VHH binders against o26223. Designs and how they scored, part 65

Target 1, 191 residues: o26223
Amino acid sequence: MKLLWTSQHIKVTVHIDGKVSKMDVLEAIKTRRSIRKYQDREVPEELIDKILDAAMCGPSAVDERPWHFIVVRNREMLEKIPEVHPYGAMVKDAPVAIIVCCDSSLEKIPGFWVQDCSIASQNILLAAHSLGLGAVWTGVYPLEDRVEGIRRLFSIPEHVIPFSVIPLGYPAENPGTRDLFDPDRIHLEKW

## First folded at step 22 (VHH)

Design AB23
Fold by ESMFold2, fold request of step 23:
Structure AB23 (fold): chain B 191 residues (1-191), chain A 124 residues (1-124)
Amino acid sequence: as target 1 above (191 residues)
Amino acid sequence: QVQLQESGGGLVQPGGSLRLSCAASGFTFSRYDMSWVRQAPGEGREWVSWISYGGKDTYYADSVKGRFTIARDNVKNTLYLLMDSLKSDDTAVYYCARDLFDLYGEFDSPFDYWGQGTQVTVSS
């Protein structure tokens, strides 16, 4: 049952047949922002499962699906990430982080795993946002200090490449939406 | 209290070289990426080079690539810029800065602390 707002300034209630309204995909893409401040609130395992399911829905080169994900909830481990990832200071305040990795043994065509893991990483950001969470993609690859540091900290084997660290949690900030559309970046037929 | 102090600037002839130093204190230097930034007379600040906290990764502006070398000594807490083949358009005040830059970040400001600067003048 839906009740419409009128000029009488009556509060209206929207109820969609017992189902929670889902965020439109274009709205999610346009409104997602990097969130670096989080509430002191646990993120349920079920939401992480949904996010990682979404991450694995992305296309990959020749369907190679080279990605692996490390879910980090241990407080001591999260607090150590800034030691090997200078931009990652906010990670110590996150309830959970996801490390996106490439397992090179799953690569079928060399040289495309960066695109593959980028797609998975962006899907994590969008899925988290659609579930009411905030996240940020912090870069690891191709910076050698960061790759080596994260690999060492999480005991990642040599054939596995840490690509990104994505802290997430219920947001404690609202940076607002940006209008970044630039028609000068659009070229018809030719450059 | 974070402090950055540059030194080693001076007057040099075109084609000459200088080594700039930046002494860091008040923070764990080895945990931060660092940059050199310069400001020529009447111009805004121009990023020059960047080095990762462990020194394994470096980037350079196109204007200095092949001529400048950034380095760090995490034992001495010192950032360096070796400047070779200097040109008149390298004349500027050179600053070291703590760099909060991330590859995909939506940062409002990439540098949170600056030194006082050291003058480099390349002339006749």
Scores: ipSAE 0.474, ipTM 0.799, lowest interface PAE 2.2, mean pLDDT 87
Fold by ESMFold2, fold request of step 23:
Structure AB23 (fold): chain B 191 residues (1-191), chain A 124 residues (1-124)
Amino acid sequence: as target 1 above (191 residues)
Amino acid sequence: QVQLQESGGGLVQPGGSLRLSCAASGFTFSRYDMSWVRQAPGEGREWVSWISYGGKDTYYADSVKGRFTIARDNVKNTLYLLMDSLKSDDTAVYYCARDLFDLYGEFDSPFDYWGQGTQVTVSS
C-alpha cells in the first residue's frame, strides 16, 4: 500500500506513536536528574531513535556534527563496562547505554569537538527525561584510563574519541528536584 | 566484603616525609578509582588526592599539590600517598577511600567505602 500523497512525489510519514510528549521544555530542564537505578524493563527501539534524533539536533562548531553514537543493549557488553569504567559498576544493570563519540575526521575546525559532544550528551539526557526515562552522564573524556578502556572494549578506532557513556532506562528511583538558582552568578553589563 | 586498611602514619618533624599505604581486599582493586581524604582535629573531611584505576590520571587538592604524590600498585592491591615537605597543617587522620568519581554525577558523596584511617602528626 502506497502512502497518501499530499504533493507530487512527497511522502508523509505518520508517527506511529499517537502521543506527542507534553512536557514543557523548561520543566524538562529543571526536573531532569541523574538516574542510576532502573526497572527491569526494555527500552523500545523507537524511544532510542527519538533520543538520538534529539541528540543530533544540537548546534556544532561550523556545523561540523562530529558525533557518533554507539547503542549498547547486549547484556554481556553492558556487564563489561565496569571493567573499564568505575562508575559503570553502579549502573551495570541499565537496559541500554549510549556512548557519545567524536570522529576527529569530521572536525572542520580543531578544538571545538568537546563542546559539540557535550551538547549532544545533554540533549540525550533531556530527551530521555521527556520520554519518561532516566539517564546519567558518566564521564569518559578527558580521563586517559577511561578513554583507553572504553575504546578497547567497544573496538573504537584511534581517530574516534569516546566522550561519554550514558546508561538509561525506566527509572526505579526519584531523587527529586533541586533548587540551584543563584542570583549572585548573574552579572549585568560587566563582571 | 570490601576492606581498606591504612598504615604508615606517625609523628614527623616539619619538612619531613612519610609514605602511607592502603591495603585493599574484597574487590577487584584495579577496576576502581581511589582517593585519600583527611580530617584534621575539629575540622570536616578534606579530599586530598585521587588516582584513576589504571594510574594514568591523578588530581590533587591545591593545599598539597607539589608536595604529595598518589600512586598505586595493582599487582599488590595497594594504594600509596607519598608526603613530602610536611607542614603542621597536614596533621590529620588520613583515610583511603574507594571513589566513584564522575565528572557530571550529581553526587552528595562520591565515596562508597572507607578505611579506618592512620594518624599523621607534624610537630616540632
Scores: ipSAE 0.516, ipTM 0.806, lowest interface PAE 1.9, mean pLDDT 88
Fold by OpenDDE, fold request of step 23:
Structure AB23 (fold): chain B 191 residues (1-191), chain A 124 residues (1-124)
Amino acid sequence: as target 1 above (191 residues)
Amino acid sequence: QVQLQESGGGLVQPGGSLRLSCAASGFTFSRYDMSWVRQAPGEGREWVSWISYGGKDTYYADSVKGRFTIARDNVKNTLYLLMDSLKSDDTAVYYCARDLFDLYGEFDSPFDYWGQGTQVTVSS
C-alpha cells in the first residue's frame, strides 16, 4: 500500500499568545523548546508522517541518507526506554517516540552520519514544533551504555546505530522562548 | 527515599591517593548515571566526573583528568572515585550526585539528589 502522501497543507495553527499564525521556518527555529511534559492525547499518524518526511529532507554527506526511524507507540516499550536511558524519563509519558538510527551500511564517507542524523533529529524537532507538538532530543550516541541499551531493547542490528530518542506529544508545558543570540560568537572575516 | 552517603575522605599529603565511596539507596542505582561534584572553600560547586549507569562511559573535568577515576559497582549500589596524585587544589567537600544527564543543558541542574559530602583535604 503506497501511502499517497497528499500534500495537504495542514495549517497547523500554533496558538502563540492566542493568535493562530502559520509558523514560518524562522519562527519555528527561534521558538522551539524542549518539551518534556505531554498531554494525555494521541498524536495522529498524519503528523508523524509529516515529521518523518521533514526528517528526511535534510542534507546528508554525499547524499548518503543513512538514517532510519523507529516509531514507537507501544506503551510497554515507551515505559522501558527510561530503563536504558536515564534522561529519557519523559519518554514514558509521551504518546510516541522516534528513535533516529544510522544504518552504517549506507554510510559512504566515514563519520558524517553523526551530522546526517543530527540534521534529521533537528528537523524532527522543528517539524514537531511547527505542527503544535512538543519534543525533546535525548542523546543516545555516543554513550555506549545508551547505544547498547536501545539496541537491545529494540533488537536493532549491529550495523545500525541508535543515535537519538525523541519523544513527541502535545505539550503540557510552555517553557517560554529564549534568546540565544550571541554576537560575540560572530567573527567577521577573521577570528 | 533517595539517599546518597559519601565516605572515604580525609587528610592526605600532596601526591597521595584517596578512594571515595558513595553508598546509594532508595532507587534503582543501576539505572542512573552518577557524578562526583566538589566544592572548595569559597568556591562554587565544580563537576568532577560522570559515569553512565552501566559504567561504560566516563567523563572527567580537565582539572582531574588523568588523575581521578570514577567507577561503580551496581551490585553493591556504590559509586567510587579513585583519586591519585592529589594536589592542594583538590581540597574540597566531595559530593555524590545522581545525574539526570541532559546533554543539551536545558536544565538548571543536571543533578536531582546529593549526598552530605565527604571532606578531602590535601595538605603537607
Scores: ipSAE 0.661, ipTM 0.852, lowest interface PAE 0.7, mean pLDDT 90
Fold by OpenDDE, fold request of step 23:
Structure AB23 (fold): chain B 191 residues (1-191), chain A 124 residues (1-124)
Amino acid sequence: as target 1 above (191 residues)
Amino acid sequence: QVQLQESGGGLVQPGGSLRLSCAASGFTFSRYDMSWVRQAPGEGREWVSWISYGGKDTYYADSVKGRFTIARDNVKNTLYLLMDSLKSDDTAVYYCARDLFDLYGEFDSPFDYWGQGTQVTVSS
């Protein structure tokens, strides 16, 4: 039985009207794209709260939950982020950014905080998308210059490690969807 | 206008050393990550090395790891590549490239600007 993968072009009609149509989790995952262009429109605090709630719902090693979040709306600070994060150019155009950090004092098992913060970061992206926002993951850790730059800029304590910067806003681009499925990456029982 | 100009290439014997330089202008050099890329005759472009905007982070291709050192002087707006223990396989045109490395980018090319390149020939 040849599974004919009909490439159904799921037209994600983002109805911009106030009714956030709830998309299912698979739709959110499959249709999410990095968004680097944003409308000149503020993101309601309610949506940020929902995103942060989602960010904290992921698993963590031994339930250590080492994550902290800095919500940045100050325009001057958003404009300074690109100075210490070369790939963060789009942050200056976003109405808000979330900086995901690890409090190392909360870490119970060394090294797993990267996984924990990654999960939190991905949940932010998915939640944002499901709410009709665009976002992009800009990596900070493990690049020392970026880590130190963000730390200095936001007066982050030494025991707290900035992990990612995620600008968010209403999308001003539609890059479409990608089919990233690769059957050659799937191995059955053994390599 | 963004400009990158490579220099320091030449003919060297196997086991020899060279130092490449790249003079940058037309942009704030200290705010950009930089890379060296090379292209051998008849081959595609190969990434060689990367350095962060502050110079604290460096990465190398496996083919040059332990032999090459990337460095930068942000006061002089200059990128360097120190090449030791050169091999015949290192023969290529070496390019300086401004890196817009999107770690999670969907971009086809991580580089937005390139120099004209400098020829490195390793031959006995």
Scores: ipSAE 0.638, ipTM 0.844, lowest interface PAE 0.7, mean pLDDT 90
Fold by OpenDDE, last read:
Structure AB23 (fold): chain B 191 residues (1-191), chain A 124 residues (1-124)
Amino acid sequence: as target 1 above (191 residues)
Amino acid sequence: QVQLQESGGGLVQPGGSLRLSCAASGFTFSRYDMSWVRQAPGEGREWVSWISYGGKDTYYADSVKGRFTIARDNVKNTLYLLMDSLKSDDTAVYYCARDLFDLYGEFDSPFDYWGQGTQVTVSS
């Protein structure tokens, strides 16, 4: 009996009509992909606000909330990001990018800011996807060249650490979905 | 056209040292991360080492950590691999590769350009 793995093509019918079909949280998580191609279309400020709201809703160590966000729409700046971030080539094609940063002066417990900013970054990706946008997490920290490059480019103070650059836009690609479930990574009660 | 040309390979005894070079042309070398990759006979390609575009960040495979050093000269458009304490298992063709190193990427290959390679043989 050949178990026909029916690849349920979840047709993300992007209903172009103005009603942002609300994805449930599990759908957003499971269907999210890195998007590196964008339409020549502006992202409304309202959507960015929703994404940033989501970014700030995650937990943080002892509620330190060390995150800051730089919203970049300036074309000249977007075009410069690839110069200091080799994987950031797609940023020049995005209508907007969010730079997630840590204010070290807000850190209460050392080292947990990485987790905090990761949570914020992931929430940006999920929120973007749920709103019909595409995004990709381009890593900055802990690569010193990238950290320093982004810091210089955006005049970020020394006590603030750029963590990630996330270009956003309406997707111009559909990479499909992946099944990443691995039961071998699940341990019951003990290792 | 992007070009990468490896050199410095050869025959060396176990415990010996070699210095590989990779001459880059046809692109702005200082804006790209670079890697060394090797392929032993009958084996797949193995990532060896990575260096950031500015040279401040480096990573090594566990198999070469503590023995190999990756470096670059962005003025000379040259990538280097210093190989110390060479072992027989280090015998391979070594390739210079332009590395886009997507930390959170979903790409099958982080490398978009490769050189022709240089043969390193470690033998008694």
Scores: ipSAE 0.626, ipTM 0.841, lowest interface PAE 0.7, mean pLDDT 90
Fold by ESMFold2, last read:
Structure AB23 (fold): chain B 191 residues (1-191), chain A 124 residues (1-124)
Amino acid sequence: as target 1 above (191 residues)
Amino acid sequence: QVQLQESGGGLVQPGGSLRLSCAASGFTFSRYDMSWVRQAPGEGREWVSWISYGGKDTYYADSVKGRFTIARDNVKNTLYLLMDSLKSDDTAVYYCARDLFDLYGEFDSPFDYWGQGTQVTVSS
């Protein structure tokens, strides 16, 4: 990230090898799609840091912030994920994956960690999209086989619950935008 | 190539029991979630039950909960459906299907391979 001063006190963000654009929040939400095919291109650590910063900006029950994140770049580890996550076959082709976990020792009010980690996971997807990356949320919790398998593979302790595995990379597909607005789901004043 | 072969169907009176089997080949069975799906004559396909690749997680449609039991044997590469307390509404062709089971997916079809089906007929 390079900061440039001008006589108008305007700062411009410049990246070494990529175009940076500011995406409107509503645009990001409406255009984000699950991306399961990735270019053979590394994702800079800087972008992962920005994504995880965004993940941790989410609200949580009584500000408990129960989340932990495992960043996986090792090819051998990524290639083992399909052994314990049947839907996660695309993870072997991703340059990096983020595992969102709940540390139950950080819960202040029991039973809200799923909402907390869901918020963090969605922020990861939106932040990745805004940075020109594609990602997909592959579900782990509440499926016992997946939870146990991911826990074993990544040496996650028993008080920590793996919630989701999110592979990400520069997209190699464009599934297009969907129009999912349904006015029949909106109820004024009462059901 | 992926192959799923159902067996065990037949004619049963209401209140009876039947066990379906599905032999899997051409893929690593123990790495995939599996489902049973049924189709009555002239109707669309109805999901019946699902089991995770290791067998620890199961789900059932409300129409069969408490009466049907899904199981798998990863040594024999076989999926099972034990059907108890059968009723006329259970008459259908039953298929085993390999299930993607994408919890947060954006695709319409969760099943990528199907068996040939086995007929179950419940009549009085």
Scores: ipSAE 0.512, ipTM 0.812, lowest interface PAE 2.0, mean pLDDT 88

